# Miniprotein binders against a7tqs6, part 2

Target 1, 250 residues: a7tqs6
Amino acid sequence: MNEDGSVCNKILIAFQDNDQIANLKESVLGEVFRLDKANTNHDENIIKGLTWSTKYYEVRYDLYVDTFDDFEEWCKDLISSEYDDLREVLSGIIVIDSYTMEKDKIDQNKLLGQLGSVLQDKFFVFMNTNKDISQDVIDELNDDNSMQLTSDSGNSVEIINYHNVSNLKLNQYNEKIGFERVREIIDTCEWSGGHRVQTVEAKADSTDVDLESVFNRLKEARLKYLEIEDEDEREQFALEISNEFAEFLQ

## First folded at step 1 (miniprotein)

Design t4
Fold by ESMFold2-Fast, scan of step 3:
Structure t4 (fold): chain B 250 residues (1-250), chain A 88 residues (1-88)
Amino acid sequence: as target 1 above (250 residues)
Amino acid sequence: MSPEEIEEKLERIEERLEYLESLIEEAEEKGDPELELLELIIRWLERMLKRLEKRAEESGDPEIKEKLEEIKEKLEELKSKIDELKEE
């Protein structure tokens, strides 16, 4: 019961300042967040009162749009105590920049690791604009990152290619890539501020149904059923519960 | 899926069947059974068991096969009880 819970849900998206930034903002904000060009041009810093909607829930969030010219300085600032309040309200971070494969790779990976260490229970996406990095290389990097042990309070970065030169929607392992992968990460993130708002028209789309949740719901339904004195009301309730559970059989 | 994982999942189905049995017993005692809800639960458990049955048969583990048969017998017993409630 948190009416102000939505104000705690923030996504930070940060773009490297280069000659392509206008096109990157239009593409990323349009494809990932469904924002039109007018919104991305008029308010470059904070876009408030957005709704993230899936077939299972709706949640209100704000989008913070940032720009950096020095990634190391930006990371240092974000990790600092000055930004404790911001980090506390973030659901996740998306960085748009060129991923380095050569001489500066160790430094860039070190910065990503340090940033990840302060993003407990938050998603962390690095959207790579370097066209020379293939999807196979991205898959390998993500496998390596997920195997890396950070501190117990840390999180690993997921690297996603901005450029899709092969025009594919899935990688060789039948996993989503590009903008659709970013949306999938946001869909499954832990929103702060007192849980997701479930829609009455949609339930979890999973072949591996959570038995504990179903049986807990059934126990609650049974207790309520036993408290209903009116026969017509009891029949109505039974029909509603039957319809609810029928969704798990489809 | 390992034999240990199959065994754990079968044990969970068994726990859910015991819970369903307690619901059927209460329905019998109160003389006002909610048959639609009970049927929904039994069909869902039957569907889960069928998925595990395939993997249990492929495992070749005799203890797992024995546990599977016990659970299948319990499921059929509870289905029979629900059918009896429908006729009363």
Scores: ipSAE 0.000, ipTM 0.297, lowest interface PAE 12.6, mean pLDDT 69
ESMFold2 (binder alone), alone request of step 1: mean pLDDT 78; pTM 0.724

## First folded at step 2 (miniprotein)

Design a1
Fold by ESMFold2-Fast, scan of step 3:
Structure a1 (fold): chain B 250 residues (1-250), chain A 81 residues (1-81)
Amino acid sequence: as target 1 above (250 residues)
Amino acid sequence: MSEKYRLEIEAEDKPGLLRRIFWILLEHGVEIERIKVRTKDGETTATIELEVTVPDEETLEKIIEELEKIEGVISVEVEEL
């Protein structure tokens, strides 16, 4: 069925409006989305017709670039019914701001939880610009947030440090960090309208295995598996899925 | 009764083994709510933390037994949530 409007997925990226915003925009758009400073495709608030490519697919998307002075007011607006149409077309959001470790962190975490609750099936990244927060602290916060904000159901926010003063590629658990972690999250998000073109990269490493993509395909496969009533067809489907996952996990 | 559990699996860091683990869970009707994979050395072992909903306790026992039989699985720890 034709939906009124573009089937392009949209990513919303929102920056705190401060004296560093120009540098943050250049850095984040350059490192995460591979957009050059001299890129003539830049529009005031919307960068259209971008392509996201992985080893397994490519998809077209648009970037919505927003700014805010007051994070609480921005969250209230985005959660409101006036933005239902926008939220529906989003594949995810990235917020760039300073994460607080003061007593106000409870209020900030409450806002993040409220926003996460309306972003079902969408990624939610908070890129922390506070240099005082180390990678080890970020690792602990993500563990706590995963348990606290989504223990019942739904989405969780992932906090990622913008600054990498130690030039680390991986954290203590061999997980990607910084811009590369953001790209990994985007690689594995649920794109509406489809990733259909599959490309094969010659070099594959176990550290490059997309576990979230495998996890999502397993969830989809389980739903299809359960709707198959014929035993022989179900066994054949199980074999096909197992072989597909072998290729993903290499 | 609560059917939600946390599984912590220590295993060799190789893709084929991870695939087997996930497939065993899928075969037994387990719903995976969350997953975390950690590797300290990036070469030898991985720790897989899962929050899962299991149909019943008998199914959980079968899953643990099958996971422990996989070559390269070092340990399986279970916590009722």
Scores: ipSAE 0.000, ipTM 0.249, lowest interface PAE 12.5, mean pLDDT 67
ESMFold2 (binder alone), alone request of step 2: mean pLDDT 78; pTM 0.722

Design a2
Fold by ESMFold2-Fast, scan of step 3:
Structure a2 (fold): chain B 250 residues (1-250), chain A 80 residues (1-80)
Amino acid sequence: as target 1 above (250 residues)
Amino acid sequence: MSEKYRLEIEAEDKPGLLRRIFWILLEHGVEIRIKVRTKDGETTATIELEVTVPDEETLEKIIEELEKIEGVISVEVEEL
């Protein structure tokens, strides 16, 4: 039991070894885990003592960074009894690779299903780097995976596109996509030891000052809101205030 | 003469919930302090607030309005 690192609460992130791996590591670690380049100077395989924070909880975790040449061999290794100890401490897995629909290649869906079968109560994300696969196709694949894998016979994998050419934040079903979807999955995962209670008074000086400032600003915003007679302007103002305070209330 | 109460609000984890709660409290002109935010699993959260109200009538109105917020499951009240 380590104070700065839990025995549990590990996230495994694995990258396909290709000529884009350096850029992929920088983007994914930066966008999903909010890690700056300075933070990646930890051991190449392990980044320890990270904090995941939401409005409602805070938890400490470690990030395990792995690389593979052969996805099938990597999956077989991870499923094997040799990796029982690693799997036990994981909260989830993120794989970054090119998703293929070629029938004559390794059936990635079968490998993903096999890996999912040993990831009970853990999240499983596959970030697709293949630019030829559209968001509509990804949505259909996830719907099919949900129907097959969520019938008590293992965890479902969620496939998320790495590339967002259209710069869309939501899919056709009004669901988050890309890096924001990955963060949403992590936000809602089941961390070992339950959720750490987040107390506002634990950070007395900043908490008291910040909350009082937020409360006073909301009071001022409410007075202005009540003066707006145009419904469209009122809704736009409410949206602007919501966006302004989203960061301060988290 | 003002009275101090602890409100324990169990709710679905929905965007803007905390802002809606603050907006109701602002409407009634009460002083607040957030004590605890706890996530009770993947879909629900508990928010603990300390409020100072001028009278019991104000408290009753606040509880009624909080219970009307979409996603609020329960509101527990304790006099401090």
Scores: ipSAE 0.000, ipTM 0.239, lowest interface PAE 14.5, mean pLDDT 67
ESMFold2 (binder alone), alone request of step 2: mean pLDDT 73; pTM 0.649

Design a3
Fold by ESMFold2-Fast, scan of step 3:
Structure a3 (fold): chain B 250 residues (1-250), chain A 80 residues (1-80)
Amino acid sequence: as target 1 above (250 residues)
Amino acid sequence: MSEKYRLEIEAEDKPGLLRRIFWILLEHGVEIERIKVRENGKATIELEVTVPDEETLEKIIEELEKIEGVISVEVEELEE
């Protein structure tokens, strides 16, 4: 092994500064990052020492909370050389704003494309607060973005609805939506500083999870499995042993 | 010849993946010396195993490749 330790990773979340921002911060930070209002104030701009945990890994990260009034100016700043160091430590970006389909009013899709082009190997989520945009429209936009990426050189943005006005649990393709989709994207992202890997060795130097006993049990189980003549009994034995192995990796 | 190998399995993170992999190894009499699991967009499982013979290794690779969601299985002979 190497002793890389826990490296500081950052996720940038940026909110449009409007009358709803306090409620949006509470909702998004609570639902996506499991943070309570009691320990997260909407005035905090950096939340440090958070842990993202999956079945296969844990990683420590900091959450940078930003606000903007002018999305175009914010995008230009983030793309600039002055923010090069920040972009390098980011694992991803979440923008919370109203998505518009009116191309004659705002060139929002162009800005999203420009930002995506500099977010190499980083997740990019746009959480739409516009209630007039249905899940079917979101699905179509994401399909278009995915297809365009195969002929482009940048990361595609994924657009996710903040509001669940139709009370849907899954989209028409049986895919997660809303906050659960955001969590799924984070689960599978490329963490800039790496992640802690769960490792199990046959002969452990310590007995934190009794690895030596577990592997001895597995070797013994193999011999017993081969001696079982009854198929149903063999299947039951296999399930029991597999569950024992899965428990210590949990 | 060397009886020790490193297997690197790349797969979609599907429920029961580790259980299916473990069961294939156990059924074929493989000794598991080390297991390392990494998840970052996809599941990557590294195994160091002692195999009774080369024919058994070929069968294991074939069965691992048949697991739903498995993308690739790479094999490296260890010098021991």
Scores: ipSAE 0.011, ipTM 0.308, lowest interface PAE 9.7, mean pLDDT 70
ESMFold2 (binder alone), alone request of step 2: mean pLDDT 77; pTM 0.708

Design fa10
Amino acid sequence: MSEKVVIIIEGLSPEELRKAIWELFREALKLGVEVRIKVRNGELEIVVTGDPEDVEEALEEIKELAEELGYTVLVRVEGDSEEARKLAEELYEKLEE
ESMFold2 (binder alone), alone request of step 2: mean pLDDT 58; pTM 0.444

Design fa6
Fold by ESMFold2-Fast, scan of step 3:
Structure fa6 (fold): chain B 250 residues (1-250), chain A 81 residues (1-81)
Amino acid sequence: as target 1 above (250 residues)
Amino acid sequence: MSEKVEIVIEGLSPEELRKAIWELFREALKLGVEVRIKVRNGELKIYVTGDPEDVEEALEEIKELAEELGYTVTVRVEEDE
């Protein structure tokens, strides 16, 4: 089904399991997803029925919260065929861990590249908890990564600093950083299986669903219906549109 | 020139109203007329505008569908000034 908020529109967020994980979850879930408190329930791994809202659209999504001890093993699992169904329904992935500089020859960048190769049309954020990495270094790494993209490449990772000791909202290029950058990435992502749900408040609207809006959508649907020459395709289209309109009258 | 007809279905529960509108929208996409739907207090009003022959055919199909769904239909013909 291609309905928003049904099977698709999932975000996976994964945290390194360390003594700071409770604080990291509270900060990230609160600042990025506007959740009022840290999740302390037994169902901490899945938060369902969330709404992502911008001035241009609303969409329903679920948040999958994961934890890993070994990043390499976690990457191998996520890339494997066992998680193929999960990857298909994701709109994006956020990993919270300590980023390691290449001079140490740790294969972290190799793993990030491998993950990116299987995340076609999905956002991929690595939120760095390593305080030793400055914003200037992050800006340079991201600039290099974006320049290496090709039309047939997988998605590249964007590295974002968790710690903002200078309390700045923008980098030297007037671009958003920190949690605000993560929100900007989510705002503009390609929601999987998705239609953009239009916000209906641009026009004067009642507290109830405005049937004029439904009627205007019907006019648009009728024009498209008349362009379809195949009888089976027309019948299928009519059913899909009718079902969509029925949802407006709860 | 053109004809305008109002079809009224009364006494629907919220679930019956949703079902009726779904079925009516499905049929409306197949019709060569302009259809406008209004809902108030469990009363469904359907306004059909177009050429007299097309309106008559659409009216008959909508009445048959509504009665098949178990609803009582009231038809009012409204003439444009």
Scores: ipSAE 0.000, ipTM 0.277, lowest interface PAE 12.5, mean pLDDT 67
ESMFold2 (binder alone), alone request of step 2: mean pLDDT 69; pTM 0.607

Design fa7
Amino acid sequence: MSEKVEITIEGLSPEELRKAIWELFREALKLGVEVRIKVRNGELEITVEADSPEDVEEALEEIKELAEELGYTVEVRVEEDE
ESMFold2 (binder alone), alone request of step 2: mean pLDDT 61; pTM 0.453

Design fa9
Fold by ESMFold2-Fast, scan of step 3:
Structure fa9 (fold): chain B 250 residues (1-250), chain A 80 residues (1-80)
Amino acid sequence: as target 1 above (250 residues)
Amino acid sequence: MSEKVEITIEGLSPEEARRIFWILLEHGVEVRIKVRTENGKTELEITVTGDPEKVEEALEEIKKLAPEAEVEVRVEEDEK
């Protein structure tokens, strides 16, 4: 169990240290986390107190920004017992580096597999900066990876292209790609700790079917509550409805 | 024409949050509720919209229950 409050919900982003790192940091932090350029003017290793917000929830998180020269050495360190405490508080990891299809592919995939095996219940994204790898190849790699892990427990890495060379919004399966796919993965990850926030919108203009169901019940409950003439019956109705809505607060 | 009020209440127990919902049901205002739960305590951010009289009645009752509530009144305006 994890009840460390603000200690949980960390995202680790690791960049290959090369001549593109400044541009990559600006793009990834801006596009994925919606941090403006002013927030990235300083070399920040830890960005604290960020809020991830969706239609249904908000959660507070911290962003850890790391850099590596040697990917193998970095993976070995992160997998080691020395980093057990860090891995435990992570909601997920994003690695930004060049994916290889050459002779080193087997070694790189082995490292990704080993890292994935210790990131149970956490998202793991590899954002590929190699322009030579097309979206179709990425789709096939992710499909193969998913199929190989369907019989096993644990996390698989998802490979996402940093460059959108074909200017596509969706892949051949009508799935999001690029930065929007990374955001979708974060939207659906298993946040832990005590900083979970849910949003309930009780408006006629709600476009969500589940929110519309809750809204319709609340609206009907208000009308019925006002029409109840018996005081005891009114209190009993309010209690029943309040209990149902209080369950939403859990 | 309508009034919009944003109310933030921190450190509520589940029982206190339940009481807030009773108040909202009684006054029939339109609401948007954002709920944050931390260490068994509930924080409610409530946006109340409706007739100024109904909004003020709901606000007065909520302030009686949670005097430490932070209140921000917004008038709907056309923005650039």
Scores: ipSAE 0.000, ipTM 0.282, lowest interface PAE 10.9, mean pLDDT 66
ESMFold2 (binder alone), alone request of step 2: mean pLDDT 66; pTM 0.547

Design h1
Fold by ESMFold2-Fast, scan of step 3:
Structure h1 (fold): chain B 250 residues (1-250), chain A 82 residues (1-82)
Amino acid sequence: as target 1 above (250 residues)
Amino acid sequence: MSEKTETVTLKIEGMDSPEDARRVFWALLELPGVERVKVDLEKGEATIEFDEDRTSLEELKKAVEEALKDLGFTVTATLVEE
């Protein structure tokens, strides 16, 4: 598992090995993970010691950067029992490739379903590089996939367009798209180990006991926020928590 | 800030395809103390950079041999950077 005796959070990013891979690595690593090519070597297979931070928590993670020529062979390897240990340490997987239309669509969807079935507790993103697939089509595919989400079906993949031809920030359902959607998925994933909850910065006017109470409430709020499935309920909860801590968050 | 790291190159038999090289790469990714892994299919080599404060060459070699044995790969030689 991990050098310190706990599971280290890992994200596996896999790119189709083609003549666009250098540009795709620059875009994805830069936009999703804020790793500038000028400051980091995008050809490294392991990028360690990265920090993911939100207003409610901070966590350390590593990136595994892989490439594949044959998606079917790559999927079969990752699904196999030989890589149970690798899958266990992953918080999620991002695959960057062309989503197939026409003849091979059924086979590709079958592979995505099979891989999804062994990634039930992890995020699974497929970033589509096929420019011919519109956002409306992606929205429909994801809606269909979500309707089949059961422990027995294994369809947990979310398909996200790499190209934003319409230059929109939200889809027709008022949901984030593109790189911002990928970041939202990572923000809400179930990181292994304990989350490092951020302490509210307020001028000391109370004892350590008061600060511990605030910290514990924020930890509870973060866990509850991530467990809320309804977007409207989640928004209402966020507003309630903000109001409760308004004096400390000023 | 530099870490106290060392590099070792292992000769590996049984890698006959790009898929085999990836399997070896994946098997080495999460070994304790590993900082970098490079697999060269044409040379039949894997190069591992590791943190000397977190593992030793002896411990790493044992972990590599155990990780690769079940996949049908054999470590046949060890080369350590001076």
Scores: ipSAE 0.013, ipTM 0.477, lowest interface PAE 7.2, mean pLDDT 73
ESMFold2 (binder alone), alone request of step 2: mean pLDDT 75; pTM 0.688

Design h2
Fold by ESMFold2-Fast, scan of step 3:
Structure h2 (fold): chain B 250 residues (1-250), chain A 89 residues (1-89)
Amino acid sequence: as target 1 above (250 residues)
Amino acid sequence: MSEKTVILKIEGMDSPEDARRVFWALLELPGVERVKVDLEKGEAVIEFDEDRTSLEELKKAVEDLGFTAELVEGSPEEAERLYEELLKE
């Protein structure tokens, strides 16, 4: 097994450096990435050789863990030319910080928009730690976000609440929330091509191909069946195709 | 589980971009836990697990970028290497 993952397929996760950072790292690394403290050093800045597995595929990735004190300076660094190489290998970015609804909202939204403008075909998640912002407010912000922050060509940020006071699994639009929403975004992100490996369970996905083939053959057989004018010949044909498809499905 | 801290003197870093390239190259190595790069001093401070990587691999990562890397005199790694040489090889 390669220890360093793929050449691409990096996820950058950045935490606000505050008195809660140890708890935030434990929760996010545990709940989103399934990393147990007993087997993974949460103090490492790069966690290599991780596998992201779904029912349909398996891909190798590395997790880059960063911290910031000043979000504006961190954004300026990440947007700068010295980070071009890092940005090119990223599949996405997760920022964990407090979202503001006050006078500083304009400045924070401007920074998020600028960062989004340099992220092409990459996911961008902002996990909000501000407990005063309800899920209904988050839903409205995400609906308005693309109109306010990403007018040029960049990705819009998706804001997801870290705290789930109501313990709900879905929002009012029947969409996943919290850590499960973050996992859903990662499940569907654009990983770099060439190194997706189908799992044994993902071989069940070939059933969709088999089912499509069976469906097309059944459709053709049905059309032929309807064109047979003799009733006895039509009944005999129905028995023959029934036996043929029974053998195929074995 | 044997954590070591070493200081490498790095020549050839002339810009913040050079310092960031060194920072990320060192962090990318298996078993490196923390890295601080000081552009003004021309130094990197690295905490690593000596069971998962080595001083030679740290130096190589920096040298592969086109910079030079030398262990600062008096570091714990230098003392340990001298002890090993005295005993066997």
Scores: ipSAE 0.000, ipTM 0.129, lowest interface PAE 19.3, mean pLDDT 70
ESMFold2 (binder alone), alone request of step 2: mean pLDDT 73; pTM 0.665

Design m1
Amino acid sequence: MSDEDRLREGIEIMKQATELENSGRIDEAIEKYEEGLEILREVAENTEDPELREMLEKKIAEYEEHVRELRERLEELEKE
ESMFold2 (binder alone), alone request of step 2: mean pLDDT 82; pTM 0.748

Design m2
Fold by ESMFold2-Fast, scan of step 3:
Structure m2 (fold): chain B 250 residues (1-250), chain A 80 residues (1-80)
Amino acid sequence: as target 1 above (250 residues)
Amino acid sequence: MSDEDRLREAIEIMKQATELENSGRIDEAIEKYYEALEILLEVAENTEDPELREMLRKKIAEYLEHVRELRERLEELEKE
């Protein structure tokens, strides 16, 4: 289907309907899918003809954006036979809601396990909006989910914090967190329509960043480094210049 | 050859390595990364400029870690 750019690749993202939903949609769709403000403000819409590009491949996909009031009823609907056709075309699901730490935790985990059992070959992410749950707690919850939910067979949900209150880059296991972890999961998912091995630099060649420009940037960065006399400032600048070197060598 | 000439050579090779990595040619990318790193190590060890040495040592460590990750990724690809 050349007209809309889609084959069978679909991702479902579902948000709890609350006063923060507009901000959550803008943030999640912007950070995970790199969508601009105009796309993220659409209500319950299908966003068609998107491109997911990595260093190793490029694929066309559609994004289904849904909302729910009652997570349990939403899960029951999605698991039902009425949604068999939808589940078959999905590459994965992302749910944005508050993870419960109260008495309902066991019930929520069982529900996530039931949903996971019908998503065996698809990614399943739960983005937690509860600020009180630290990254260490999330790491333990993911361990618990794998040990408890997968024992019933099926796919395990991965719980990822929406908020990064501790400003961490990696978790205690040196793994990506937050939006970058979600992107990593999508990068490695099984696309129903397959993917094409293509360079992310399809438009880029040596003319975009010619040798003289690269050399001038390196020379300027080096000279700037040498101008910093304070030891602490030099150390911090050395970290920044290393990142700049990595960027322009791309 | 001047430090600047050697750095220019290393940058060109690093750019080739990055382009190979971006196109999924991981095996060839690793070879080019090592080629560039050898030049950077030579400049770092021979330079009398302590600021340049520190900067290059830091960059070399970063690229060595990146190549380690690429080697692990290549091994995973070979499992299937």
Scores: ipSAE 0.000, ipTM 0.139, lowest interface PAE 15.5, mean pLDDT 68
ESMFold2 (binder alone), alone request of step 2: mean pLDDT 82; pTM 0.744

Design m3
Fold by ESMFold2-Fast, scan of step 3:
Structure m3 (fold): chain B 250 residues (1-250), chain A 80 residues (1-80)
Amino acid sequence: as target 1 above (250 residues)
Amino acid sequence: MSDEDRLREAIEIMKQATELDNSGRIDEAIELYEEALEILREVAENTEDPELREMLEKKIAEYLERAEELRERLEELEKE
């Protein structure tokens, strides 16, 4: 821990140790964090000095990469007092494992609830590798009933499918799924170390929407101005539009 | 082609550029940003509307800054 208070933002990602782990690490780290294959093939538990950029901000973070054999023991360790310092500096956690639909799911849901109870103000993603669970089922699990997976003291876990068998970008509710949903969660998270606003990163998307809106208002103003026979009404309209444009360009 | 048609074309190109930018496809994003910037400058120089010209000049400056930043990032990535 940094005693000077200069704590770097941290994200913890943990993988179930199985025969798919090498492929999962390459895929998840590549798609979510934009890391190249060289970084994902190293025997390193911490990837330092990464940058997360959105159109609104830029922040530096470290990625903690963990592996577990026994999810229950791993959860017990993470919620223990020995990991209090780590949990405080985390901005969020991503668990990569198979979500169970069998009768023993009550144990897994209990563990997810217990973990969620210690992750206040942090994102919590469970990325499901079980191919038998469809997107429709995931959508149902994330409904209000899934809030029962967390306590009043914790954040709700969000379950996201790793496999995209339908090759769809959005679910039935027009919401992002898969890796893009994970990135959206990180984009909007409350970074433990704070943000840096990227004024230099003026995105065409925001500028494009604003520019199109301004153009449409200007075009409408010209058409309406030409229709106005009353000189004082015309002058008043021009003033109103001018003031609206001044506010819009900020 | 009218200034309105040209501006509409530039807006569509900018939407494509930002999608590529957000997807990390820096090389392709720069190409489309530059294409849209050329059209926006043309519209700004041809328009007789001083308010539209001022708005376009502001947006051109923002897009140019972004394109230059991406060029620097691409050069750095190509060295590595």
Scores: ipSAE 0.000, ipTM 0.303, lowest interface PAE 12.8, mean pLDDT 69
ESMFold2 (binder alone), alone request of step 2: mean pLDDT 79; pTM 0.706

Design n2
Amino acid sequence: MSEVTATVEIKVEPGKERRVFWALLEIPEVERVKIRNGEIEAEVTAEDMEELEEIITEKIRSIEGVEETETEIVLEEKEE
ESMFold2 (binder alone), alone request of step 2: mean pLDDT 74; pTM 0.655

